VH-VL binders against q8ixk2r445to577. Designs and how they scored, part 43

Target 1, 133 residues: q8ixk2r445to577
Amino acid sequence: FFGMLQNKGLTDYCFDYNPPDENQIVGHQVILYLCHGMGQNQFFEYTSQKEIRYNTHQPEGCIAVEAGMDTLIMHLCEETAPENQKFILQEDGSLFHEQSKKCVQAARKESSDSFVPLLRDCTNSDHQKWFFK

## First folded at step 1 (VH-VL)

Design zc1 (framework fv_zigakibart)
Fold by OpenDDE, second read of step 2:
Structure zc1 (fold): chain C 133 residues (1-133), chain A 121 residues (1-121), chain B 107 residues (1-107)
Amino acid sequence: as target 1 above (133 residues)
Amino acid sequence: QVQLVQSGAEVKKPGASVKVSCKASGYTFTKYAMHWVRQAPGQGLEWMGYINPGSGRTKYNEKFKGKATMTSDTSASTAYMELSSLRSDDTAVYYCARDYYDSSGYLFDYWGQGTTVTVSS
Amino acid sequence: DIVMTQSPSTLSASVGDRVTITCRASQGISSYLAWYQQKPGKAPKLLISAASTLQSGVPSRFSGSGSGTEFTLTISSLQPDDFATYFCQQLNSYPRTFGQGTKLEIK
């Protein structure tokens, strides 16, 4: 699967990665932004290694969850996907993080009108449902 | 080199309409929302709303609903704002400003040079 | 709507002076605060984002601090080019709102 990763509950919002420096793409948080269908910042790939890969830049980035955190952070992809970079996109649309045993949920950021994907206990909420478009 | 170039000054009669343009260059036009901000003579800045050219989605300040209409032409990389039923208190400089975002939030990083709209009998 | 209040509205100072402008929000806005510089007949210029992040090309004599409801812009040593009007803006919620401005003029 590849393309925009869109949330079902938070209509018209997609995974978005926009690092301050395009030459330094790791270490920043993945956010949610209105789906625009253009550019590179909303293009992701779900790989056979269970990675969510940001492959529009070289070296390629992979979404990771750092210890003790509930945010999604861009790391470099590795030859063998580390445990903190493994996700399961399930049939029901839930995006499950194997290591934390939590689900990715569209959540309100510190800004009342901004949103981010966060790890939360798995529920049946549409805010935890995702699909590639 | 990001640039926002707005249309020239306008002089209108009360009740008329005016359409201001903002041509963007130096970046992917559809990637970022375009905001509009006005500034009356000698006054502060007032946010009017934004349009996301990629999706066509708009959000208006309640104060300007029915007054301002925001559109865009992706083929021309141009955002437009039309003001209707102009009144004297619509006299102001109108700015377009690009919405930039990163992991820390949002900001207006680039602005047009402004368009002066004067409404007088 | 979140009301942004700047103080002072007008500030007279001399070259070389250290000056501080304050911006208060009517409710918590975390660090979603930007500072702009505006000169007559020109568009606002972004100086600082996220309350304390200096933009590229902005002199290091400018600095921002604060979080929540109280923020400050500081110019460590005023230069002739710094006399202008300064605005704060909250980017926490819609509608976006600005302070009323602080006019920094020569004493």
Scores: ipSAE 0.000, ipTM 0.628, lowest interface PAE 10.7, mean pLDDT 91
Fold by ESMFold2-Fast, scan of step 1:
Structure zc1 (fold): chain C 133 residues (1-133), chain A 121 residues (1-121), chain B 107 residues (1-107)
Amino acid sequence: as target 1 above (133 residues)
Amino acid sequence: QVQLVQSGAEVKKPGASVKVSCKASGYTFTKYAMHWVRQAPGQGLEWMGYINPGSGRTKYNEKFKGKATMTSDTSASTAYMELSSLRSDDTAVYYCARDYYDSSGYLFDYWGQGTTVTVSS
Amino acid sequence: DIVMTQSPSTLSASVGDRVTITCRASQGISSYLAWYQQKPGKAPKLLISAASTLQSGVPSRFSGSGSGTEFTLTISSLQPDDFATYFCQQLNSYPRTFGQGTKLEIK
């Protein structure tokens, strides 16, 4: 799968990676932002190694969650995907983070209407269901 | 470079309507939301709402619902804000501002020069 | 709505002074706060995001601090170009709200 990764419950919001410094490609948090339909900074690929890749730039970025954290951060992709970069996209649209055993949820950022994808206990909420568009 | 250029000053009579434009250049117009901010003479800033040019969706400050209408023309890279049934208290400078997004949230990183709307008879 | 209150409303200072402007939110907003500078007849300019992140091209004499409900903008050594009105804005929830502004004027 590839395209804009959109949330079923938080309508019109897409995975978005737009680091504040164009010269610093990796190391920043992935956010959720209004879908613009242009691909670019909202274009991701779900790979056979269960990675979510940011393909627009070289070197390619891969979404990861560091141990003990719940935020999604852009890291450099590796030849063989490390465990912290593996997400299982399930039949119902859930995005399961293999290493933590948690699901990616569209969440308000600390009592704010700004949104980010965060790891949360898996539920049947539409805010935990994702699809490529 | 990013630039937002607004239409010129308007003088209107009570009851009229006015449509302010904001032409964007130097970036992909559909990639960023466009906000509208009002500033009454000698006063502070007041957020009116935003439009997502990529989807056409809008969000309004409750105070401006029914008064302001936001639209956009993607082929012209132009956002519009129309005020209806003008009253004297609609006299203000109206700004468009681009939504800047990063890992820490949303901001207004570039602003138009402002459009002065004066309502008088 | 979240009410943003700035103190003082006006501040008279001299070149070289250290000045501090305070912004208070009516409820907790974490670090979701921005500071803007507005010169007479001009549009506002973004100075600081996320309470303390200085924007590129903004002089290092500007700094921001705080979290929750109390925030400060500090200019460590005031320059002539810094006389302007400063606004804080919360980014926590809609509607977005601004402080009433602090006018920094020549003493």
Scores: ipSAE 0.090, ipTM 0.711, lowest interface PAE 5.2, mean pLDDT 88

Design zc10 (framework fv_zigakibart)
Fold by ESMFold2-Fast, scan of step 1:
Structure zc10 (fold): chain C 133 residues (1-133), chain A 122 residues (1-122), chain B 107 residues (1-107)
Amino acid sequence: as target 1 above (133 residues)
Amino acid sequence: QVQLVQSGAEVKKPGASVKVSCKASGYTFTKYAMHWVRQAPGQGLEWMGYINPGSGRTKYNEKFKGKATMTSDTSASTAYMELSSLRSDDTAVYYCARAGYDILTGYEFDYWGQGTTVTVSS
Amino acid sequence: DIVMTQSPSTLSASVGDRVTITCRASQGISSYLAWYQQKPGKAPKLLISAASTLQSGVPSRFSGSGSGTEFTLTISSLQPDDFATYFCQQLNSYPRTFGQGTKLEIK
């Protein structure tokens, strides 16, 4: 699977990564932004190692969640995917983070009108359902 | 209340250097990038670069690499932009502008300084 | 570099008129576009972010629309305070680039 990773419940919003410094592509939070259909900052690849890869810049980035945290951060990809970078895209569209046993949910950033993907307890909510387009 | 207050007008000779200051207040200085934009008389806006006061990291428009130097003093909540080897075509109003380091806002320039007029003439 | 082109460069209008200013990007920028208003001798003021989000304190007669490469700023009923120069800016990539500006003048 590859393409724009769109949310079923938060209609027309996609995974987006727009680092402010093109010379430092890692360390920043992944956001949700209006889908534009042109790839670039919204183009991701789901790999056979259960990674969500960002390949708009080199070196390629991999989405990770640090222990005890709930935000998705861009890290460098490794030859063997570490557990904090593994997400199981289930048949129902749930994106399950195996290490934490939580699901990725489209959520409003606290005290803001902006949206981000966050780890939350798994539910049947459409805000936890994702698909590539 | 967020405020950006810039230093006063400067008149310089060709070949000189000028250093413009931008003093920030009303917010946490290290949380927001400070951008610099110039506007030549009667012309449009031209982005020069930015500094992240929290890290000291800078990014320059290629046109200004080696000509502009951006620095900041976190204890004084002040950003600086120094322009070297001044030429007549550097005559412009220079603005500092705050943009979020929070990628969720797209880094729009939400607050601007009042501008500093730099005139280069012989 | 992404080139931003505004049209018209100058627009003459009367109080009460509905005016539309267009901004085109040389490549897709999604919704990463801002609109600024600049009055003579003053710094630019942010009006709209993310193509369509009105900033706090900006009158509701201002609206923005568009995505990708074509964007519009609309003033539904011109007021005297609205005569100014308007600039669009792309926020998709570096270097940040602005349109050349549209000067809104009294007819």
Scores: ipSAE 0.006, ipTM 0.536, lowest interface PAE 12.7, mean pLDDT 85
Fold by OpenDDE, second read of step 2:
Structure zc10 (fold): chain C 133 residues (1-133), chain A 122 residues (1-122), chain B 107 residues (1-107)
Amino acid sequence: as target 1 above (133 residues)
Amino acid sequence: QVQLVQSGAEVKKPGASVKVSCKASGYTFTKYAMHWVRQAPGQGLEWMGYINPGSGRTKYNEKFKGKATMTSDTSASTAYMELSSLRSDDTAVYYCARAGYDILTGYEFDYWGQGTTVTVSS
Amino acid sequence: DIVMTQSPSTLSASVGDRVTITCRASQGISSYLAWYQQKPGKAPKLLISAASTLQSGVPSRFSGSGSGTEFTLTISSLQPDDFATYFCQQLNSYPRTFGQGTKLEIK
């Protein structure tokens, strides 16, 4: 699967990554923004290694969850996907993080115009449902 | 049974500092933000800021930057707010209030402390 | 900052009356609006969230409506326990801001 990763509950919002420096793409948080399909900021790929890759830049980035955190941070992809970069996109649309055993949920970040994906306890909420478009 | 219990009333001189505590119980302390709101005598409610105990992240009302400092101790499930350089117009009841920071937990202040009266007088 | 304006500031009514309190926002806040009740010497109590959702345990005589910039709190039949001060709060942006309050007193 590849393309825009869109949230079901937070209508018209997609995974978005726009690092300040295109040559230093790691270490920043993945956010949610209105789905626009322009540029490279909203193009992601779900791989056979269960990674969510940001592969429009070199070297390729993979979404990771750091120890003790609930945010999605961009790391470099590795030849063998580390445990903190493994996600399961389930049939029901839930995005499950294997290591934390939590689900990715659309959440508000301190402003009406700012949203982020966060790890939360898994529920049946549409805000935890995702699909590629 | 969610409860927020604040420290007792304080009387201070101008220029002094005061630290108010808010002990939380009945829920996972790190899963909700703790907000602070003040109310001057006979006046309305004024939002001061919040802290996310899980991350330590804070956000302040610009009006209270340099005046209020918010901290938390997760081991004690307690939030703190320190007021510095106290003036007479800092006299008010100060409340802590719980709020979520996502759609499921809500953004409203669903539980409040009983309030702490801080009186500043020469 | 978003300014919240309540009207009226003071309202005198009798038990059994239908009362309405209005809250206006200086800009659109969607449905991110909460209503609180405060009695003298007590902390505010959440009544309504998301402009129209009653909090658990709140009597059904309370209702909220509105979206965008204009909101209303209605008490269908005023009870003695309802005399208090009511505040609206926008939850759309930071800093969070409250209305100046509406004091509901007995006529």
Scores: ipSAE 0.016, ipTM 0.617, lowest interface PAE 9.1, mean pLDDT 91

Design zc11 (framework fv_zigakibart)
Fold by ESMFold2-Fast, scan of step 1:
Structure zc11 (fold): chain C 133 residues (1-133), chain A 122 residues (1-122), chain B 107 residues (1-107)
Amino acid sequence: as target 1 above (133 residues)
Amino acid sequence: QVQLVQSGAEVKKPGASVKVSCKASGYTFTKYAMHWVRQAPGQGLEWMGYINPGSGRTKYNEKFKGKATMTSDTSASTAYMELSSLRSDDTAVYYCAKEPYGSYDYYGMDVWGQGTTVTVSS
Amino acid sequence: DIVMTQSPSTLSASVGDRVTITCRASQGISSYLAWYQQKPGKAPKLLISAASTLQSGVPSRFSGSGSGTEFTLTISSLQPDDFATYFCQQLNSYPRTFGQGTKLEIK
């Protein structure tokens, strides 16, 4: 699967990665932003190794979660995906982070329409359902 | 460089409509939200809404629903905001403004048009 | 709607002064707050994003702090070019809302 990774509950929001320096693609947080339909900084690939790859630049970035954290950050991809970079995309659209046993949720700050992808306890909420467009 | 250029000042009679344009240059028009902000004479800033030019989706401040209509033309890299059924209290400077991407999420509006003065008088 | 309240509404100061403007949100907004400067007849200029992140090209005498419901904008040594109206804006919820503005005028 590849394309714009869109939230089912927040139909206007997509995974987005726009590093401030194109020569340094790692270390920044993944955000949710209005889907623009052009790919580029919203273009991701879900691989057979359960990675979510950012394919706009070389070297390719892979979304990861640090132990004890709930934010998604960009790391360099490895030839064998480490456990913190593995997300299981389920048939129902849930995105399960295997190492932490939590699900990726479009998370609203208190009373806010501003959203970020965060790890949360898994629920059947549409805010935890994702699909490639 | 990145800039937004708005259409010129308008003077309208009550009951008329007006369409303000905002032409973007120096960046990919469809990648960033375009917001509209109103400022009545001597008053503060009031958020009207935004349009996502890539999808055509809009979000309005409830106060402006039915009064303002936001559209965009991707081939011309131009956003539009139309006000209908003008009244004297619609007299204001109307700004378009772009919201950037970045590691700090939803920065606020980093690039603004110069503003379009709309005067409604009889 | 989240109500943003700025204080003071008007502030008189002299060049070289340390100036502080406060912005309060009616509910928690984390660090989703921006500060703008507006000079007469001009569009607003973004100074600070995410409560404390200084924008490129903005002088280092400007700084922002705070989280949750209370935020401050500080100018450490006021310059003639800084006399303007300052607005805070919450980025936490829709509708986006601004404070009423603080007019910084020469003493």
Scores: ipSAE 0.007, ipTM 0.597, lowest interface PAE 10.7, mean pLDDT 86

Design zc12 (framework fv_zigakibart)
Fold by ESMFold2-Fast, scan of step 1:
Structure zc12 (fold): chain C 133 residues (1-133), chain A 120 residues (1-120), chain B 107 residues (1-107)
Amino acid sequence: as target 1 above (133 residues)
Amino acid sequence: QVQLVQSGAEVKKPGASVKVSCKASGYTFTKYAMHWVRQAPGQGLEWMGYINPGSGRTKYNEKFKGKATMTSDTSASTAYMELSSLRSDDTAVYYCARYSDYTGEYFQHWGQGTTVTVSS
Amino acid sequence: DIVMTQSPSTLSASVGDRVTITCRASQGISSYLAWYQQKPGKAPKLLISAASTLQSGVPSRFSGSGSGTEFTLTISSLQPDDFATYFCQQLNSYPRTFGQGTKLEIK
């Protein structure tokens, strides 16, 4: 699967990664932004190793969640995906982070004024359902 | 700051079509989806669908699929909603609405409404 | 579709009264609920987002609470400007759906 990773519950919001410096793509938070349909900073690939890869810039980035954290951040991809970079895209559209046993939800972080993908307890909410478009 | 200005009232006969416009100003038109909501006389609010002006992508409430067509003109910052094969029960006030910002999907900004009356 | 049911449909009250309006969802919607106020001939006005977040410029006498399937809008001390129709809306799923409305009338 590849393309724009869209939320089922929101009005056409997609995973979006636009780091402050294009030459330093790692370490910043992944956000949600209105889908523009042009790929670019909203183009992601879901791999056979359960990674969500950002291939718009080099080196390739992989979305990760650090232990004890709930935010999705960009890391460098590895030849063998580490556990913190593995997300299981389930049949119902849930994006399950196996290491934490939590699901990716379109949510508003308390200190943020933007929708961002965050780890939350798994529910049947459409804000936790994702698909590639 | 944000303004949504709709076209004027329309009176149509059954079987006709009507096209309502919503001109946006005070923000970047392509950054927010434009939603359409109708309200029949003395009734509640009914969501019809949305258009993403940046991509042209649309989503319709099943009830309006094939009945309503949403389009946009980015150079004019204007969204349109066309309703075809009008019947008496399409008599309503039609609103365009935009979410407050990209963090929330709460309709902070509304057009003033366009009254469409369908009568023989 | 998620069905939103408001109660009461009509409420008569006096200035100074404490008023509560209830909104129930046919399925769990977490806190993805908004409250709107509509006056005759006008477009709806957003009062409360995310079930309990008061919008800027809305008087502090308005408050919202609830999560899951049951939500309430409270006006702690009713003012003349508050006589209007109130609608709840769920934002958990498409299609977006509204309650039938609660008309708040002068007693």
Scores: ipSAE 0.407, ipTM 0.820, lowest interface PAE 2.9, mean pLDDT 88
Fold by OpenDDE, second read of step 2:
Structure zc12 (fold): chain C 133 residues (1-133), chain A 120 residues (1-120), chain B 107 residues (1-107)
Amino acid sequence: as target 1 above (133 residues)
Amino acid sequence: QVQLVQSGAEVKKPGASVKVSCKASGYTFTKYAMHWVRQAPGQGLEWMGYINPGSGRTKYNEKFKGKATMTSDTSASTAYMELSSLRSDDTAVYYCARYSDYTGEYFQHWGQGTTVTVSS
Amino acid sequence: DIVMTQSPSTLSASVGDRVTITCRASQGISSYLAWYQQKPGKAPKLLISAASTLQSGVPSRFSGSGSGTEFTLTISSLQPDDFATYFCQQLNSYPRTFGQGTKLEIK
């Protein structure tokens, strides 16, 4: 699967990554923004290694969850996907992070009107359901 | 709502060290990187680096590697920057800053600054 | 490192004047450019992000334009509160770098 990763509950919002350093794309947080499909910042790929890849840049980035964190951070992809980069996009649309055993939820960013995907306890909320478009 | 309050002015002798603090409030401290920027008297702004309190990850400007050490105490919602082997040219106002823009890390929030004066 | 060069370094103007400050990057930085206003003894204040996005609470007389290597900050009609030092900052690469500043003073 590839393309825009859109949330069901937070209508018209997609995974978005626009790193402040165009030459070093890792280390920053993946956010949610209105789905626009322009540029490369909303193009992701779900791989057979259970990675969510940001492969519009080289080297390729893969979304990871760092220890103690609930945010999605871009790391470099590895030949063998590390545990903190493994996600299960389930048939019901839930995006499950294997290591944390939590689900990715669209949430409002603190002290702002912006949104971010965060790890939360898995629920049946549409805010935890995602699909590629 | 978001507030960054820094420690008071410091006067140090050459060779000494100083640790500046930046207490954050109004948001979840671990969710945002804290950046440090310095400004020498009458000069421009220099980005020194940042720390992600949640992960402890840091990124330094090469210019300040070995000079500045960034740490954080999540229990106190406080970021620290220690300057070692102080020299006269370390005299400056030091700011902590946090981004709020959804893309690019534009510094929307700033501490009030901490003046560090190094004099013999 | 990307070098940001502002011009002019000092600008004298009168209330009501239209003023323009230029910021040039030593290499392309797309639209990853911020403008800050700083008054004596105060921390910088973010005015414009992404080269042209006016921050909330900033008067509409401020505007930013440009992309790539050339950027401008414009104040359409200078007000007394606008006399300050202005800085540009690139966010395209690390280390982040700022222009040397433009001091806008009263003529």
Scores: ipSAE 0.000, ipTM 0.614, lowest interface PAE 12.8, mean pLDDT 91

Design zc13 (framework fv_zigakibart)
Fold by ESMFold2-Fast, scan of step 1:
Structure zc13 (fold): chain C 133 residues (1-133), chain A 120 residues (1-120), chain B 107 residues (1-107)
Amino acid sequence: as target 1 above (133 residues)
Amino acid sequence: QVQLVQSGAEVKKPGASVKVSCKASGYTFTKYAMHWVRQAPGQGLEWMGYINPGSGRTKYNEKFKGKATMTSDTSASTAYMELSSLRSDDTAVYYCARDIYGSESYFDSWGQGTTVTVSS
Amino acid sequence: DIVMTQSPSTLSASVGDRVTITCRASQGISSYLAWYQQKPGKAPKLLISAASTLQSGVPSRFSGSGSGTEFTLTISSLQPDDFATYFCQQLNSYPRTFGQGTKLEIK
């Protein structure tokens, strides 16, 4: 699948990644922002290796979650996807992170009115359901 | 600081259309979804839908599809809700409401309401 | 659609009383529940978000609890200003739906 990755519960919000410096795409947090329909910063690809790839800038980025963390961070893609970069997109729209046994949830970023995808215990909430548009 | 000011009361005959406006100020209009909620006399709240002013995209409650049309004018920071083919059971107070967290639907700011009366 | 049911539909109480209003969802909604207060002729006012988060400027006598399918709004010591209609709203799925309302009246 490819396109804009939208949340079912926090509708009209899409996965978004636009680092300030195009020469450094690694290490920044993936955010959620109102879907703008222009692709680019909101265009992602779900691969057969269970990766969520960001191809707008080179080299290609892959979303990862580091051990003990709950934030989604952009890393460089590898020839063989490491466990921290594998997400299972399930039939009900849940995005399951295999290594942590947690689901990606749309959440408010701490003391702000901005949103980010975070790992949380899996629930039946629509805030944990995602689809490509 | 956040203010939502709606247009005045309307009295319409069955079959007419009405367009309610909601002028926003005190925040960045295109960053927050604007929702519409109606309340018939003595009854509860009914969610009609929302518009994302930044993209122009809308989401309607199924029962209002083809009946209500939501639009926005970003240069004027104004949202609109037009209701067509009015019937007596469309008599209600119509509210616009800003989602405090985008489109999550926690309505921290509401317009004062616009009373629409449909009578013959 | 998720159906929200409030109980009771009308509640009579006296100033100083502790009152509870219950809201039940027809399916699990986690903590995606808001409570609103509406006084006659006025727009609703957000009291509580995320089932239990009190909004700024709302008196501390208001509290919310619950998760999943059963939620409660509690007013620990009722004041004259609290006589109003209260609505719960689920924010888990579209369409967004409200309870039918609970009218809090002077006993």
Scores: ipSAE 0.015, ipTM 0.662, lowest interface PAE 7.7, mean pLDDT 87

